# Ledger of designs, part 4: miniprotein binders against q9bqp7

Target 1, 240 residues: q9bqp7
Amino acid sequence: VPQNWFPIFNPERSDKPNASDPSVPLKIPLQRNVIPSVTRVLQQTMTKQQVFLLERWKQRMILELGEDGFKEYTSNVFLQGKRFHEALESILSPQETLKERDENLLKSGYIESVQHILKDVSGVRALESAVQHETLNYIGLLDCVAEYQGKLCVIDWKTSEKPKPFIQSTFDNPLQVVAYMGAMNHDTNYSFQVQCGLIVVAYKDGSPAHPHFMDAELCSQYWTKWLLRLEEYTEKKKNQ

## First folded at step 13 (miniprotein)

Design Js8
Fold by OpenDDE base, fold request of step 16:
Parts: sequence; structure tokens; C-alpha cells
Structure Js8 (fold): chain B 240 residues (1-240), chain A 102 residues (1-102)
Amino acid sequence: as target 1 above (240 residues)
Amino acid sequence: SPEEIKRRVIKLILEAYKYEDEGDYEKAAELLIRAVKLARELGNPKLLAAALFLLVEAFYEMGRYEEAAEVARELVEVAKKLGDKRMEELARWMLEEIEEER
């Protein structure tokens, strides 16, 4: 049980968009400060097993590709991910903010992969927007807040070369999503609350993306796990 | 040639990965022991670390905890010399886990 329990949901906020919600998705810039990001917390609190598996993978990849090949591979993966997020932001942004859509960004297997998910996405509230949890003292950059199949979700877009049919195969991604939810739900920059999460795993080959929907109950379960990770991080930093 | 030896070491380790993926840790260990020897002879600490790393796992999965601990200790030292803090930390954790199973 977390020592410092904090709710994921804010009872003072309504799930209903206030009529005053801007038609334009929020895009709050991430301010780099001493506050740890969600990603940093998760990376620094990986289990021994997770660290082992990642290192095992890395060592194998370096042997297969060489050091330079592995660097190139890693760089390409990051670049592809970035381009995918940029493309999604462009797609999900209102038409009026459509700078010249680089049509080339839209021609990707990842974009093809998520097309069936995008059909169920509406009511975009935020895109690439920073969240801060002032009490728990962490920050993050969420990909998207939108309605998925009529439910308001924090949506996290992931790229993968391998199928991830189960939410369990997404490792710490559920924790990331709920961390963003909890922060957003208590961030004064947001007037609304989110109760659901969605992880979308897009595939490079254009195969149908896997949606991993997280209801309020599942989000609450992962929130407890997130709080434990955050406490572990905090304790680790005090001892440094 | 040193380059041929390097390729052989890499091949041995990659083959060991396949055997471990199949659950044949004994065969993996055999290959990795050879790889460690060749990597030492070559004086390539990166390949040595890579071979030692996988060998710890093989010995651990075989229940050869004493040997696993020895290899893990060596890996700590090699990683430290390389300045690979992540591998050093991981090797220490592996060592701790091995000691808990003893």
C-alpha cells in the first residue's frame, strides 16, 4: 500500500465537458524543471527483471547489428516514433490549425495501422500537452485526450515492430497512462476529468493496431502501482 | 586473425542466445565458456562482458549458483573497467539474487 495515497480521480471535477471547453485541443508546453517526468520515474524504478530483459535484448542487438548499427537502429526507432506522433497530432488537430500537412508524414505503415482506431476517436481535448501533479510532484507529456468509442480517454500511442496483443505486454505503458490521468485530473490547467485510458500499439507494417482500453477500475489498479513506483523513486533520490 | 576471432566470439554468443531461448542452458553455457576464453585472449572487454552476462543467466538457470556467482563477480569488474554503470548495477543485482538462492 502506498504510504502517500492520493486519488487518481478528482471528485471536484466533472466528467462532462463544461460548455466553456475550447473547441481547440489544449497544448500546454512542457516546462523542463527539477520535477521528474513520468518516464524518468518509470525508468529509474524498473524491476531487476525488467532491467535484465532490456539489457539482454540490448546486448543481443549489439552483437547482431554491431555498435554503430545498434545506434542507427535506435535512432531510427526514435525518429519513426516522433514522426508518427507528429502525424497523429496533425490528423487529430482541427483543420484550421493544419499547417501544410506534410503528406509524406501521413504515408506510413503506423498511420495505416491506426486508421481503424482513429475512426472511433472524436472530441479531442488535448494533444501533446503537459500535465503536472503538484502534490505528487511529477510531470508528463500526454499524447492525446479524446473520446474513444464515446468514452473520454487519455490515449497513448505506441509504435512496435512486434505484436502486443495483451495489455500486460505493454510493460509500464499502463502506468504511464494512469500517471498522466492522475496528473491531468489534478492539474489546474485542465477543467475536465478523465476516467479511462487507451494504449494503442501501432505496427510498422500497417497491420491493424491493438487497442488496449483501460476502464476506471483498471486505471485505479494501475494507479496504485504507479504510486508505489513514485514512492520508490522518491526514496531512491533521498538516498543519493 | 583478431577479426576472425571476434566474429567467432560473436557467433558463439549469438548461438548461445538461441539455445537459452530454447531452454538449453547447458549448451548455451558450453558455447559461452568458449566465448569467454576467446574474448579474453582477444582482449576485447565488451565481448567478454557480453559473454559473461549471458553465462551468468545460463548457470543460474541450471542451478549452478557458485559458478554463476563467480561469473557475476567477474562481470562486475569488467563492467566497472568499461565504465558501463548499467551493466555493473545489473551484475550486482544478479549476484544478489544468486546469493539469495544459495
Scores: ipSAE 0.765, ipTM 0.954, lowest interface PAE 0.6, mean pLDDT 92
Fold by ESMFold2, look of step 15:
Structure Js8 (fold): chain B 240 residues (1-240), chain A 102 residues (1-102)
Amino acid sequence: as target 1 above (240 residues)
Amino acid sequence: SPEEIKRRVIKLILEAYKYEDEGDYEKAAELLIRAVKLARELGNPKLLAAALFLLVEAFYEMGRYEEAAEVARELVEVAKKLGDKRMEELARWMLEEIEEER
């Protein structure tokens, strides 16, 4: 139970985008400041057991690949993720033409993997857009806000080398989604709010992506966990 | 040669990982004790830390808590020498967990 509970939804805000809102998806630039990001909060509040398991994996990889091999591996994984997000932003942008898109990115297995999900995505409201929680003082950069099967969602795109058919195997991803949702719902740059989340796990070989839909009730459950992580982060920084 | 000894240390640690994956911590510890001795003789603190790190887990899982604590204390000092603050914090946490069991 967090000491300073705060609601994920804003009762003073409309659930539906205003007809007078811009038709072009929002892309609010991320401001660098002293306010912590969602990803930093989550990284700094990992359990010691999780830190142990990550270090165990890292040490084994370095022994197998060498230091240079490990650096190349991690750089390549990061680049693949970046290219995937860039391709999705291009595909979902209504102002871009087919000739403006990187053809090599559009031919990737990850893009093939999500095709069946993209058929159900419409009404894109935001792409790669900054969010800030006015009261709780955290920031983030969300991937996408759009309708999925008729429900407006914060959508988070992930790449994975292994199948993740269950939301529990995505560990902190649900916390990331609800943190973005809560921030967007209390950010003055947005005139509407979102009650649902979607995590989409894409695969390099083109296998069908796994969608993980989060309704309002599930989002509220994960929101409580996010508040605890934010509280833990804040306490750690007071002691520094 | 030093390069042959280095390859042997790496092989011992990787073999220990395989035995730990299967829950055979006794065999893993045997290999890691040898890896630690060779890494000390080689004067390679990165390999020494890698071997010590896995050896703490092996002794802990075997219930050999005093030996696990001794290895963890050495790992703290090696991590300090390397300037590896993440490994140092993790080694101190492992030591706390071991002392809680004793």
Scores: ipSAE 0.688, ipTM 0.936, lowest interface PAE 0.7, mean pLDDT 87
Fold by OpenDDE base, fold request of step 16:
Structure Js8 (fold): chain B 240 residues (1-240), chain A 102 residues (1-102)
Amino acid sequence: as target 1 above (240 residues)
Amino acid sequence: SPEEIKRRVIKLILEAYKYEDEGDYEKAAELLIRAVKLARELGNPKLLAAALFLLVEAFYEMGRYEEAAEVARELVEVAKKLGDKRMEELARWMLEEIEEER
């Protein structure tokens, strides 16, 4: 049980979007501060087993590709991910911003992969927007807040070369999603709350993406795990 | 040639990865022991670390904890000499885990 329990959901906020919500998605810039990001917390609190598996993979890849080849590979993966997020932001943004769509960004296997998911996405509230949890003292940049199949979700877009048909195969991604949810639900820059999460795993070859929907109950379970990771991070930093 | 030996070491380690993926840790260990020997003779600490790292896993999965601990200790020293702090830390953690299984 976390020592510093805090609710994921804010009882003072309604789930119903106020009719006054701007038609334009929120895009709050991330301010780099001494406050740890969600990503930093998760990276610094990986289990020994997770660290081992990651290193095992890395060592194998270096043997297969060489050191320079591995650096190039990692750079390409990063670039592809960035372009994918930029393309999604462009797609999900209001049509008036469409004039500058680089058509080349839309010609990716990842974009093809998510087309069937995008059909079920509507009511975009935020895109590439910063969230801050002032009480728990962490920040993050969420990809998207939108309705998926009529349910308001924090949506996190992931790229993969390997199939991830199960949510368990997404490592700490569920923790990232709930961390963003909890922060957003208590961030004063947001007038609404979310109760659901969605992880979308897009594939390079254009094969259909896997949606991993997280209901309120599952989000609550992962929220407890997130709080434990945050406490572990805080304790590690005190001892450094 | 040194380059041929290097290629052979890499091949042995990559083959060992395949055997471990199949659950044949005994065969993996055999290949890795050869790889360790060749890497040491070649004087390539990076390949030595790579072989030792995977060999710790093989011995651990076979329940050969004494041998796993010995290899892990060597890996700590090799990683330290390389300045690979991440591998050094991981090797220490592996050693701790092995000692808990004794």
Scores: ipSAE 0.763, ipTM 0.954, lowest interface PAE 0.6, mean pLDDT 92
Fold by OpenDDE base, look of step 15:
Structure Js8 (fold): chain B 240 residues (1-240), chain A 102 residues (1-102)
Amino acid sequence: as target 1 above (240 residues)
Amino acid sequence: SPEEIKRRVIKLILEAYKYEDEGDYEKAAELLIRAVKLARELGNPKLLAAALFLLVEAFYEMGRYEEAAEVARELVEVAKKLGDKRMEELARWMLEEIEEER
């Protein structure tokens, strides 16, 4: 049980999305500060087993590809992910903000993969927007807040070369999503609340993406785990 | 040639990965012991670290905790010399885990 409990949901905010669909999605810039990011907290609080498995994979890949080959591979994976997020931001942005859609960004297997999910996405409230939890003292950059199948969600887009049909296969992604939810729900820059999360795993070959929907109950369960990770991070920093 | 030896070391380690994936830790350890020897002779600390890292796992899974601890200690030193802080930390954690099983 977390020592410092804090709710994921804000009782002062209405659970009903105010019917005023903002005509333009929020895009709050991430400020560089001493406050740890969600990503940093998760990376620094990985279990010994997770670190071991990751290093084992890395060492094997370096042996197979060579050091330079592995660097190139990693760079390509990063670039592909970045381009995918940029393409999604362009797709989900209102037409008036349509910077010249680089048509080349839209021609990817990952974009093809998520087409069936995008059909169920509407009411975009935020894109690539910073969130801050002032009390718990962490920040993050969320990908998207939108309605998925009529439910307002924090949506996190992921790229994978391997099928991830189960939410358990997404490792710490559920923790990331609920961390963003909790921060947004208590960030004064946002006037609304989210109760659901969605992880979308897109595939390079264009095969149908896997949506992992997180209801309020599941979000609450992962929120407890997130709080424990945050406490662990805080304790590690005090001892350094 | 040094390049041939390097290729042999890499091959041995990659084969050991396959044996470990199959649960044949004994065969993996045999290959890795050879890889360690060749990596030392070659003077390649990166390959040495890679071989040692996997050998710790093999010995641990076999219940050979004394040998696992010895290899882990060497890995700490090799990683330290390489400036690989992540590997050094991981090797220390592996050593701690091994000592708890004794």
Scores: ipSAE 0.762, ipTM 0.951, lowest interface PAE 0.6, mean pLDDT 92
Fold by ESMFold2, fold request of step 16:
Formats: C-alpha cells, structure tokens, sequence
Structure Js8 (fold): chain B 240 residues (1-240), chain A 102 residues (1-102)
C-alpha cells in the first residue's frame, strides 16, 4: 500500500563505519533543519478521532483545574518527563564517575518504577542520539539503544500518570520506535543495526513499569504503518 | 447569581463525563441538556461550547443522529464566534461522522 516502500533492516554493512568504542555510547547531536522529526510527522497525521479524544480530555481538565491550573499541570508533566529521561541517561552513562549526578533527578517514582527493567539492560550503545533517514527524509532523537534480556533494542521510555494526554496518544508508540530503528539502520553515522524494540511505560507512583517487547517481525509490521504516516505527512506538506 | 449558575453548569458537565465513563449516555445527555440551557441563559459561549461538545458525543453514541447533528451545527457556530479553529474543525468532522451514519 505505501507508494515508497523501503526496508526497515539493512543487510549490508555501512559504507562509512561508525567505530564508536562499545563501552562509550554514541550521542549524535540533533540538527534541526527542514527535515521533519518523527514526532512532528506523527503529531500532524493524527486521526480526527485522536484529535477528538485529546480535545475531550483537555476540556474536562480545564473544567476541573481552570485554565491556569491546566497550564501548570501540563508544564509539570512535561518537566517530569524531561527529568526522567535526564536521570536515565545519567544512570546508563559509563561516564558517571566524571559527572556529578543531581540526587533530585534520581528521586522520583518513575525511576523506582523502572528499576526491575534496568537490571535486564546492558551493553548500552547509544543514549539520546540523533538518527536520520536521508532517503525517506526524516530525523529523530532516540532515547536508548541497549540489550534487553540479551536482545539489542531501540528502547523508548514513556511516563504515565493516568489519565494524561500521552495515554490517549499511546497508539503511536510502536511507530515511533520503528521509525527510529529504520533511520538508525540506514544512517551513515551508525555501523551496526537493531532489529528489536522495547517500549517501557513507567508510573509516577513507582509501580513496576510495563515493558512491551517488539521482535523483528512485529517491528516490520509497524514499519509499514510508519511509512503510510510519513506518506500522509508528505502529502499534507505539499498542500501547505 | 451568575457565578452560582456558572458553577452549576461546570458541575453538570463534569457529572456528565462521569456517566459517560460508565457508558450511561442517556443520563449524560439529560445533564448536558440542562447545562446547555443554563449556559445559553448565562451568555457564556465557552461553557456553552464545552456542554455542546460532549452532548454531540452523547447523542451520537445513543444513535440519536438527528439530535446529534442539530447540536453539532450549533457547536460549529459557537466555535466560530469564539475564534476556536480547533473546536470548529472538530465540530464539522463530528457532523460529517453523524451524516455517514444516516
């Protein structure tokens, strides 16, 4: 059904080797340009039903909290997510001996929530690293590439308070993972590839996080859906 | 007072959300019809839009498509007066969905 089919996996070796030391994770800086990000593509191709559910939730929250209360709530949720990702990058970084950690970043329910997952994570190869698919023309910033229970995964960390707007948009999480995977597998800054994905949903109250493992077959299925969303975005861009 | 009526409208809408959580769209619609009437009398277009928005969904889920369409058309006009482009687009989409059902 996609007009521009492109494989998610690259059977060939990269023409330009990315010879990062395995003990030092890659962190390719994000370059903002005219190339759309994965999250922008997904956001601008939301179905009307998804937009309806988001507005429904927003209206309810404004009635409960007032407009100022809603703004503060959304700012706090964003800040907690940002601090969660910063804490995870610090925890997973091999350079922690040269870097002083903020104990406030490490003291959150979200970090407690993922402790059992982190025990199964090893061999970190990338942290907060940019990926670009030059042929399909999109860019992203992935959270982590590491082994989970012996499988090399693109790992995406999500926070949840329930209810929150992100929960209503959870349907797109697998698309985000495979978009990063496909970009990495064809990005000349990387010399290896990844065939599995992991979505980890962490909870504010510290309840055990829920891992969602995606094997190569499942990733290929979601890749097709991602290509359709990217195609839809491209068509919308042409009409703007 | 106007402030008491405003609080009453907000309470009715929030209660309607709770009934919709339980799948009781009939009870939600009853509350929202009252909220719409009070919001019109108050002359508060933001509260009116909020009540109409949820009422469209309630009538749609009940299969009362003629009534859902009437409410959706009012919501389009209220959203236009508010300059709320997102709500206007949603209301037009909801009207299209209702028309597809019959």
Amino acid sequence: as target 1 above (240 residues)
Amino acid sequence: SPEEIKRRVIKLILEAYKYEDEGDYEKAAELLIRAVKLARELGNPKLLAAALFLLVEAFYEMGRYEEAAEVARELVEVAKKLGDKRMEELARWMLEEIEEER
Scores: ipSAE 0.699, ipTM 0.932, lowest interface PAE 0.8, mean pLDDT 85

Design Js8
Fold by ESMFold2, fold request of step 16:
Structure Js8 (fold): chain B 240 residues (1-240), chain A 102 residues (1-102)
Amino acid sequence: as target 1 above (240 residues)
Amino acid sequence: SPEEIKRRVIKLILEAYKYEDEGDYEKAAELLIRAVKLARELGNPKLLAAALFLLVEAFYEMGRYEEAAEVARELVEVAKKLGDKRMEELARWMLEEIEEER
């Protein structure tokens, strides 16, 4: 259990949007600052076992592909992820719905993979938007806040070349979602809060994406784990 | 030739990965001992580190802790020579894990 517990939900905040709120999705810009990002915290608090498994995988890949082949593979994975997120922001933006879409941006197996999920997504409230937890002192850039099958969710889009039918296969992704959720729920730039999460794993070959829904109870369980990772990060920095 | 030896070392290590996937650490270690010897003769520290890295795991999983520790200590030194800080830190962690079993 975390030494300094803090709630993921804000009791001072309504779970319903104010009718006077803007109708376009929020896109709060990420500000440069000295406080850590969610992804930095998670990267810096990987267990040695996780580091071992990554290195084991890297060594095997380099032996199979060669050094140049591995560098190309890594670069392509990064580029595909960037284009995937760009495409989703375009598809989900109200302005892009009324404007010509870039056909090359929409051509990918990953976009095909998520089509059945997108049919259940509505009421987009935020896209590629910065969040800050003022009390716990961390920042993030969330992918999307929207309703999924009638539930308002922080939605995180992931690409994968391997099937991930179970949430446990997504490693730290649930921590990322709840960290964004907790920050958003306590960020003065947002007038509403979110109690559910969704991780969507899209596949390169266009196979149907796997959604991993996280209700409020599951979010609370992962929130506790996130607080431990943040605590560990803080302790490491104090000892540096 | 050096290129033939290099391909043979890579093949041995990749085959060892397959045996470890099956949980056959004894067969993996046999292949990796051969890979280590050939990598030393070749004078290729990257291939040597790759073979040593997997061999530490194989010996550890078999309960051959003194042998795992010797391999891990060599891996620390090879990683230093390569300037591979990630591998050096990981090798030291593996050595700590092995010493805990003592």
Scores: ipSAE 0.704, ipTM 0.935, lowest interface PAE 0.7, mean pLDDT 87

Design Lf28
Fold by OpenDDE base, look of step 15:
Structure Lf28 (fold): chain B 240 residues (1-240), chain A 82 residues (1-82)
Amino acid sequence: as target 1 above (240 residues)
Amino acid sequence: SKIWVYVTIEAPSPEELYEIVKRIMRLAWEHGGEVIYVEIEGNEALILLTLPTEELAEKFAEEVRRLLEELGLRVEVTVERE
């Protein structure tokens, strides 16, 4: 049990949109400060086994591509991911706020891959928006808050060249999602709360993306794990 | 302390692989375990999981080996001992 237990859900907030919710998705800028990001917490608190698996993958890729080839590969993967997020933000943004859609951004296998998921996405409330948990002292940048199949979710979009048919194939992504949920639910910049998460894994070849829906129960389970990771991070930083 | 277990599987097809992975994941849960990570590449899968005790880890490993042998599939199970 976490020593510093904090609820993921805020009983003082309603799941119902206030009639005053802006028609435009929220986009709160991320302020880089001394507060750790969710990503930083997760990276610094990986288990030895997780580190081993990542290192094994890296060594295999270097053996196949060479060191320079691997650097190029990682750079390309990062760029493709960024472009994918930019394309999704453009797609999910209201038409009135659409800057000139770079049509080239929309012509990707990843965008094709998520088309069947996008059909079930509606009621976009936030895009590329910062969240801060003031009490637990962490920040993050969430990809999307929207309704998926009628349920309000924090949606996290991922790109992969390998199939990820199981939520466990997404590594620490479930922890990231619930961390964003918990932060958003207690961030004063948001008037509403979320009870569900969604991880969408898009594929480069345009094959159908895998949606990993996280209900309130599953979110609560991962939230406990997130709190433990956050405590571990905090302890490690006190000892440095 | 949690006991870490690695399961590597090879199947004739991705579809068969997914079903076997699901079965192993269920077996892990039945033993009080937690699946931490599943990597799939082609017809191969790696499952990283934890079990509460060494005894449960060994029982799990034996059951997985038996299950996969009965199916004629290649399996490797590694239990990390403290």
Scores: ipSAE 0.811, ipTM 0.932, lowest interface PAE 0.5, mean pLDDT 91

